# VH-VL binders against Radical S-adenosyl methionine domain-containing protein 1, mitochondrial (RSAD1): the designs that were tried, part 13

Target 1, 237 residues: Radical S-adenosyl methionine domain-containing protein 1, mitochondrial (RSAD1), of Bos taurus (Bovine) (a5d7b1r34to270)
Amino acid sequence: APGSQRAALYVHWPYCEKRCSYCNFNKYIPRGVDEAALRRCLVIEAQTLLRLSGVRRVESVFFGGGTPSLASPHTVAAVLEAVAQAAHLPADSEVTLEANPTSASGSRLAAFGAAGVNRLSIGLQSLDDTELQLLGRTHSARDALQTLAEAQRLFPGRVSVDLMLGLPAQQVGPWLRQLQGLLRCCDDHVSLYQLSLERGTTLFTQVQQGALPAPDPELAAEMYQEGRAVLREAGFR

## First folded at step 23 (VH-VL)

Design cc4 (from aa3 with heavy chain T28K)
Fold by OpenDDE, fold request of step 24:
Structure cc4 (fold): chain C 237 residues (1-237), chain A 122 residues (1-122), chain B 111 residues (1-111)
Amino acid sequence: as target 1 above (237 residues)
Amino acid sequence: QVQLVQSGAEVKKPGASVKVSCKASGYKFTGYWMHWVRQAPGQGLEWVGWIYPKTGGTYYAQKFEGRVTMTRDTSISTAYMELSRLRSDDTAVYYCARWGYSWGFKNAFDIWGRGTLVTVSS
Amino acid sequence: QAVLTQPPSVSGAPGQRVTISCTGSSSNIGADYNVHWYQQLPGTAPKLLIYGNSNRPSGVPDRFSGSKSGTSASLAITGLQAEDEADYYCQSYDESLTGWVFGGGTQLTVL
């Protein structure tokens, strides 16, 4: 029966501060964004979805999309409040927020906690400044490590980090060292993402024009295999 | 019934440390943030910090950063607040309080312990 | 010292209406953070009275009401009763302090 359904809710934040060189998603660069208006839309959307679906229990809420950490804690709070009004949201429900290091100070992370967030997914991508630049990221490896430290302090055991592999000119040895370095700061979950060159992206064009070498699929495969082995050895699933 | 049972009154000297306990019952301990709030004699309420029992994550008021440590033992549904380098102005009733009546910023402290008096005197 | 400002005391006769104000700033109430109210009877722990500006928890009589506007909030008590004699505290969140804040408390005396 629809009225007894359980569900996981996904909340999409459509804005990024800057488009990543590899990203071809429908994301927007904010130009005078009216966050209050967006907040209202997100609230209405969440309530409408829950109403139409007949969902009565929400087991988890995930804030993702562009860079949800750019949202005000008020926006996150408003959505959670709306969800709790429309359906049962158990106190121990998992509430995850995707965050980039650039927009995730300790105080801001704490504020998200105050809003109801209890899990973080950090878009770290790399611990190499050159690679981060290649990916179009605005944070440094130092920023990433600082964010991880704060995240771990606030939400120990509930911080997931994303690490990319198979970048142009990337080598297995240095990448493994990045992973090993990351494991010193993370004890929850590490997601390995192989770069996929997508048409229409800056990175695709750069490779096509010869400004960057094409990613080596064999090296990427080796990175993935070795990376998984390292994670397993370190006790990661 | 849902309740928070706190440890007994403490008398400490300046410079010492005190550790107050708060045992939760009647609800899922790891499902709710636990806050600590103190009240000096004849004064108002002052927020000290919070802990997320499920993970042990903490955040403290700036005033107490470096001097307070909040921990928990999930096996016995007990939260702890330790305050070090005690001063006379730390004399207060310390409350543990569950933050769990609602969600977002509508959430509020719905369950309180009876408080633990900590007296700091030379 | 308290971040939120309350009158130190208010009084009223049984059956009367009393109002307790809570004044914040642009970094808390003025930043649209919700205001909660707590009742503290003599010698007891605080009890949640109003949450989310104007909502009553179960068991709280409807003669208690809360409102919020601008940088201020207000608690209204109608049909004042002897058992209402207590201290009342407003509470909110402050983004500059990144933490929960309370008013200085208001002692309500029933004449």
Scores: ipSAE 0.843, ipTM 0.926, lowest interface PAE 0.5, mean pLDDT 94
Fold by ESMFold2, look of step 23:
Order: C-alpha cells, then structure tokens, then sequence
Structure cc4 (fold): chain C 237 residues (1-237), chain A 122 residues (1-122), chain B 111 residues (1-111)
C-alpha cells in the first residue's frame, strides 16, 4: 500500500572536477556552477518524488553520480532537510556520500558530517600515480591515502573504496600490492572493477593508436580472482 | 524517558586528566551524534567536539586538539570525554548534548545532560 | 570574545516585546548556516528554544520567534513573562573553525 511504503533514496550530482580518460558516464565538468540553483532543483525533485511515490519512510540516502563531494555541504544538508520534511527519515538512516580525494579534505569531510553524512564511498581507482595519470584522475596516491586516513578518523568502519583492475600494462603482482596496502587503510568495503574501454574516451584512442597496449582480458580475470582471494583472507568478503 | 545522565563533579590539580561520562537512555544511542559543550563559571557556552557513537568517529574543536579524547561504549550507551593537561581555565561545567532534533543544518542540540562540574584548583 | 556577538543584557516589563540580537560573520551566519537558540534558567542546563532559524520545538510557546538575515539573527519574545528571565544563547556552525559556535549569552531581566 502507498501509505506504508519504505525506500532508499539515490541523489544524483551531475558534475565532475575533470573528465576521466576512461569514463563515458554522462556528466559535466563545470567552469562555473550555480550551486544555489542546483540545490533548489535537487530539493524540489526529492520532495516531488517522495510525494508522488507515496513513500512514507526513507531508510537510507545515497549521494552519488559525478563527484558529489564537489557539492557544498549546504546542498547535502538541504536535501536531507527536504527528505525529512516529506517523509520520516529515521535518525539512524545510512547517509552515504561519494567523494574523491581532491575535493574531500578533512575540514570538508567534517562539514559533510555536520550536514548529516555518516558513510563515505571514496573513489580511489588506483594507488599508483602512473595509473592515476593514465586514468586522468586529478589526485595522487598520497592524496588518496591521506583522504582515506582522514575519512577513517571521522567515519571509522564506514568508509568504502574502489580499486580498478585491467589497466594497460598492469601486472598481477604490483596490483595485489596496491590492494594489500589499501587493506591496511580500509575498514568497510573494497570494490574491484575492471576497466572497460569505451569509444569516445581518451584512453580508447590511445589504445587504438598503439600508444598504450590493449588490456589483457585473461590477465584481468587473474587479477580479479587473486584480488577476491586477498579480500576473503582479510575478512572483507 | 529520554535523558542524558552525567558523572559527578570532579576536582583536579593542574596537569592532571579528567574523564567524564554521559549515559543515554530512552532513545537509540547509536543513532545520534553526541556533542560536548562546556561553560566556565559566569561565562558562555563553548563547543568542545563530537563523537558519533555508532562508529566512534570524532571531531574536536581546534582549541582542544591534542588534549581531548572522546570515546564511547555502545553496550552501556555511554559516551566519555577525557581532557588532559588540565589548567585552571578548564574549570567549567561540561555538558553532553544530543545533536538530533532535525536533519542537515536545521539539526540542533535537543537533549542536554545536567552537566559535570570540573574544578581545576591552583 | 565569543564568536557570535550578543548584547550582554536586555530587559523588559511584563507583557512587552524584547529582541535579542546575534551577530556573526561571513564564516558562520553570513555563510548561510542556520541559527539555533537556547534558554538557560539559573542553575540548569541549556534547553533548545528555536532551531533552524525560526522553528519552535514542541512545548515552546509561540511567544518565542526567531529570524535570520545577512550575518545576523534575532530572537523575539512577546508577551514577556517573569518566567522568561534567563540567559539566552545563539548558536551556529562556523566553516573556518570547522565547528559549532555560540554567542556570549544575553541575560534577560523581567522588570
């Protein structure tokens, strides 16, 4: 029945800091952002969705999309305020923010906490600076590890990270060392995902032109298998 | 009956440490941030920091960094604040306060403990 | 010395209106962070009076109202009563200090 409906809410932030060389995700790299206008739109959309859906209780909220940590903490706060006005948002609801290391300093993470965030998903991708440059990321491995340490102080047991495999010229041994180094810093969840070469990306063009070797699917499968074994032994699943 | 029950008054010498407790009842302890606020005699309120009891995550006002530690024990719904290297100007009533009336920046300190007087005597 | 500036005292006769100002800066109220108000009766802990600039929790009389504009906020008390004699504190978030900040407090005397 509509009056008893429970839900998880996903909030999509459409902007990224820089277009990644591997990403074909529909997102925008802003030169200037009218954040007050976007905040108003997100609030109206959340309120409208909840009213039209008949949802009475929201059990979790996830801020995802491009790079939600580019949002002002005011925007996150406004959306949560709106959800709580339109439905019951229990005090123990999980509120997750996706963040990248370049936009997620300790003071910004604390401000997101003040806005209501209680779980982080950190987009690391790699702990190797050459791989990060290849992927077009704006952060270094040092930035990533520092952000992860700050996040764990603020949200211990509530920080998830991702790590990419199957990059050009990547090898199992060095990649497993990245993963093992990450496990010293991660306390909730590690996502492993394989690079997909997408047409229209910088990385696809470089591989097509022979500037980079094509990714090896058999090597990627081995990395995945070995990576999952490392995660299982460490108790991550 | 929602309440925060704090430990009793403490008298300490300069250089010592004090650990005050705040036991929550009547609500889900792990669902709300817990803040600490102090009030020196005849003076106003000063924020010390917060702990999120579900995770143990903390954030301290810069004035107290390096001297304050906040912890909790979720099995007995109790938060703790420890202040070290005490000085005479740390003499104050120390309150725990729940951050939980609303969401976002409309959230407020809706439930307060009765305070713990800490006296640091010369 | 407090981050938010309040008058040290205000007074009013029973039945009158008083206002208590709270002046911040560009890093707190001026950065559009909300203002909350607390009442502290002598010898007691503070009690939430106004949250989110202008909202009253359950049980707070409608004689109490709050507003915010620019870098300042105001608490208004109408129909002043003897029981309103207390200290009043404003509170906000400050992004430069990365923390919660209070006003210095205002002692309200009912004449």
Amino acid sequence: as target 1 above (237 residues)
Amino acid sequence: QVQLVQSGAEVKKPGASVKVSCKASGYKFTGYWMHWVRQAPGQGLEWVGWIYPKTGGTYYAQKFEGRVTMTRDTSISTAYMELSRLRSDDTAVYYCARWGYSWGFKNAFDIWGRGTLVTVSS
Amino acid sequence: QAVLTQPPSVSGAPGQRVTISCTGSSSNIGADYNVHWYQQLPGTAPKLLIYGNSNRPSGVPDRFSGSKSGTSASLAITGLQAEDEADYYCQSYDESLTGWVFGGGTQLTVL
Scores: ipSAE 0.573, ipTM 0.816, lowest interface PAE 1.8, mean pLDDT 84
Fold by OpenDDE, fold request of step 24:
Structure cc4 (fold): chain C 237 residues (1-237), chain A 122 residues (1-122), chain B 111 residues (1-111)
Amino acid sequence: as target 1 above (237 residues)
Amino acid sequence: QVQLVQSGAEVKKPGASVKVSCKASGYKFTGYWMHWVRQAPGQGLEWVGWIYPKTGGTYYAQKFEGRVTMTRDTSISTAYMELSRLRSDDTAVYYCARWGYSWGFKNAFDIWGRGTLVTVSS
Amino acid sequence: QAVLTQPPSVSGAPGQRVTISCTGSSSNIGADYNVHWYQQLPGTAPKLLIYGNSNRPSGVPDRFSGSKSGTSASLAITGLQAEDEADYYCQSYDESLTGWVFGGGTQLTVL
């Protein structure tokens, strides 16, 4: 029945602070962005989607895309308010926000909590500063761990972390130690992402020109297999 | 009936600690943020912090950071606020309040406890 | 001392209209954060009166109304009754403080 239709809502934030060296998505830098206008668009989009789909109950909301943590807490809140106006949004619904350490200070994360966020997905990608630089990230491993600690305080048991593998010149041993280090301060979910070299990206060009070695698919496979084993042993999904 | 039942009045000396309880009933305790707000005698309302009972996550006003600890026992739907290193200006009625009725910042404190008077005196 | 500014007192006769102002800044009301109002009867806990600038919770008479503009909000009470004698507080969120803020409260006296 249309009146009882349930769904999970995805909200896309199209902007990033900086394009990652490996990312081939069409993302924009928020310079000169009229956030008020964007907020209105996101609200209208959410309400329109719910209206057209006939969804009457939203079980979860996920803010993703570029760097949703660049959005003001007010923008996030406005979308949630709009969703609640258009459909039933239970008070205990899961609301997840993707965040990068660079834009995720303790106070910033707390503000998102105030807006209604109750779960975080942290895109730290690596705990190695050289790797982070290679990926075009602007935060350090220290920043990432600090963000994770703050996130854990605010939303214990509800902080997901993204870790990449199969980077140029990356080795299995050091990567596993990196993962093990991460698991000492993570208690929810760890997502492993294998690097894929995409044409048109900075990283692709660097590898093609010989400035960086090509990723080793065999090492990547080994990382993934051993990483999964480590996660299982540690009680992670 | 939705209600918040708080513990009784407390009298403490400066430097001591106090722990106030707030038992929720009539609704899903873990489904709503619980806030603490205090009111000094004859004065206005002051926000102290919040706890998310589902996870135990907390955030405190800067003024109370390092001195306040909020916890919960989900098995008995009870929230706790502990304030340490008490001083005379901590004398106030402390309220637990549910943050609800809507979403985002349209949420408000829709359910209040009756308050717990904490008196700090030498 | 309070982040939001309210008049300390207002008064009116039964049946009259009274207004309570709440003035904030660019980091709270001016940043378009919602304003809520609470009624506190003598010797009791606050009660939610208005939420989301202008919405009334169930059980709140339509004599109570809220509005917001710029950096300020206002609570209006029409058909003033003796039972309306209480303290009234506005509340919002301040992004610079990363926390909830209240007005200093307004004591309403029914003459």
Scores: ipSAE 0.870, ipTM 0.931, lowest interface PAE 0.5, mean pLDDT 94
Fold by ESMFold2, fold request of step 24:
Structure cc4 (fold): chain C 237 residues (1-237), chain A 122 residues (1-122), chain B 111 residues (1-111)
Amino acid sequence: as target 1 above (237 residues)
Amino acid sequence: QVQLVQSGAEVKKPGASVKVSCKASGYKFTGYWMHWVRQAPGQGLEWVGWIYPKTGGTYYAQKFEGRVTMTRDTSISTAYMELSRLRSDDTAVYYCARWGYSWGFKNAFDIWGRGTLVTVSS
Amino acid sequence: QAVLTQPPSVSGAPGQRVTISCTGSSSNIGADYNVHWYQQLPGTAPKLLIYGNSNRPSGVPDRFSGSKSGTSASLAITGLQAEDEADYYCQSYDESLTGWVFGGGTQLTVL
C-alpha cells in the first residue's frame, strides 16, 4: 500500500493581516478575502489528499501558516467536517489553531472551540511595545496578555506561547524580566527563538542601512542560556 | 448505551445557589463538549454555556456571566453547573447536553439528560 | 424571545405533509452555519431529529427531512402520524452573539 493509514494533518492558512518586518515567508496580505471560496478549496484539498494518500485515520489536525485565527470558525469547522467524512477523526484528536492577539478575542476563541479546536498556539513574540512595533506586529503587549488570559480560561493547560530573543538593541536584563513576567501567566509551553535577519525584509534593510544596530550573536547566546535556565527552574521543559 | 443522568429536582429560595450534576456513561467523557440548556415552564430552550471536560475550559452565555460556574470531575465522568444569586425567573428545567455526533458545526446536541427542575420561590 | 423565528403552531391531518420554518439572520443561518432540529414530546427532554441541515441520525424515520436556503431552514414531515404531535425546535450558532441559539419552538398538532 503506498501511503500511511494514520496521519497528522497540517492545514496551511495563507493570509496574514500584515507582513511581519522580519518574515521572509512569501505570505499573502488580503485585498478582500473570499472566504467562502477559500473554505471550499481547503475542504476539497483535504479530501483529495486523504483519498490519494490512503490515510484512513487522522489523529491530530494543526491549523497553521499565516494567521489562521483570521479564518472564520466556520472554515475551521468545515475542514474538520471534511476530514471526519473522508477518514476517521477520533473524538480525542488534538486540534490546534495558531492565533495572534489582534484576531483572537475571547469570543472568537470560544467560537473556534465550538468549531472543534482544543489547543492554541499564540504568537506573542514580545511583551515590549517597542519590540512589537519593530517586528511589525499589529498588537500591543496589553493585547497579548489579555488574549493569553482569555485563551487560558477557555483552554486551560493547552495554550503555548513564544518569545523572541536577539532583536536589535535588546538587552539581557529587560528581556529576562519579560520572560519571568510571561511565566507568571503561562500554563503549558513557552518557545524561545532567535531572530534571523533575512534579505528582502524591512528589518534587514533597516539594519543594513544603519537605522538599527546589528544583532549581537554573543548577547543572543547569553539570552538563550539565561532564558533556558529560567524556564528549567520554573518547571518548563 | 450512551446516557446522561442528572441530579434530582431542587427547591431554593431567592439569593441561594444551586449545583446540578450530570453523570455521563457509555462514551469517552473527555472527548466531547458538554453544554447546559434551560427551559422555563411553558417556554423555549435557552443556552447557558459549555465546559470541555478534558481541560475544564468553560464559556458562558453573556446573560449568565458572573452567576454561573461549570465544573467537572473526570474521575467519575460528571459535569456540574452552579447558578448563584437565584431569582424567581431562574425557575426552569436545566438540561445537560452533549455536543457531538460528528465534528465542527455538524455536531449537534445529540444526547440530553432528562433535566433537573430548579424551583426558586420565597 | 428566540433568536430564530418559528411559527408558534402548525397542524395537519394524518398522512399529510407539514412544514415548519426557521428564519434566522446574516449572523447565523445566513452566515452558512448549520441548522439542527429537535423534537420534544410532552414531559420529555429534546431529542435530536435532524443535524447538519438535512442529515437524519440513526432511528429517525425518513418521513422527517430538513433543508436550508439563504437565511432560512425548513423541517418537513410527510405521512403525518399521531405520535408526531410535539414541539419542534431549530437550533444554530450565531457569530454576533457568539453562542448557540434556538428557535422559539413550534407546536405541531395532528388533527
Scores: ipSAE 0.452, ipTM 0.748, lowest interface PAE 2.8, mean pLDDT 83

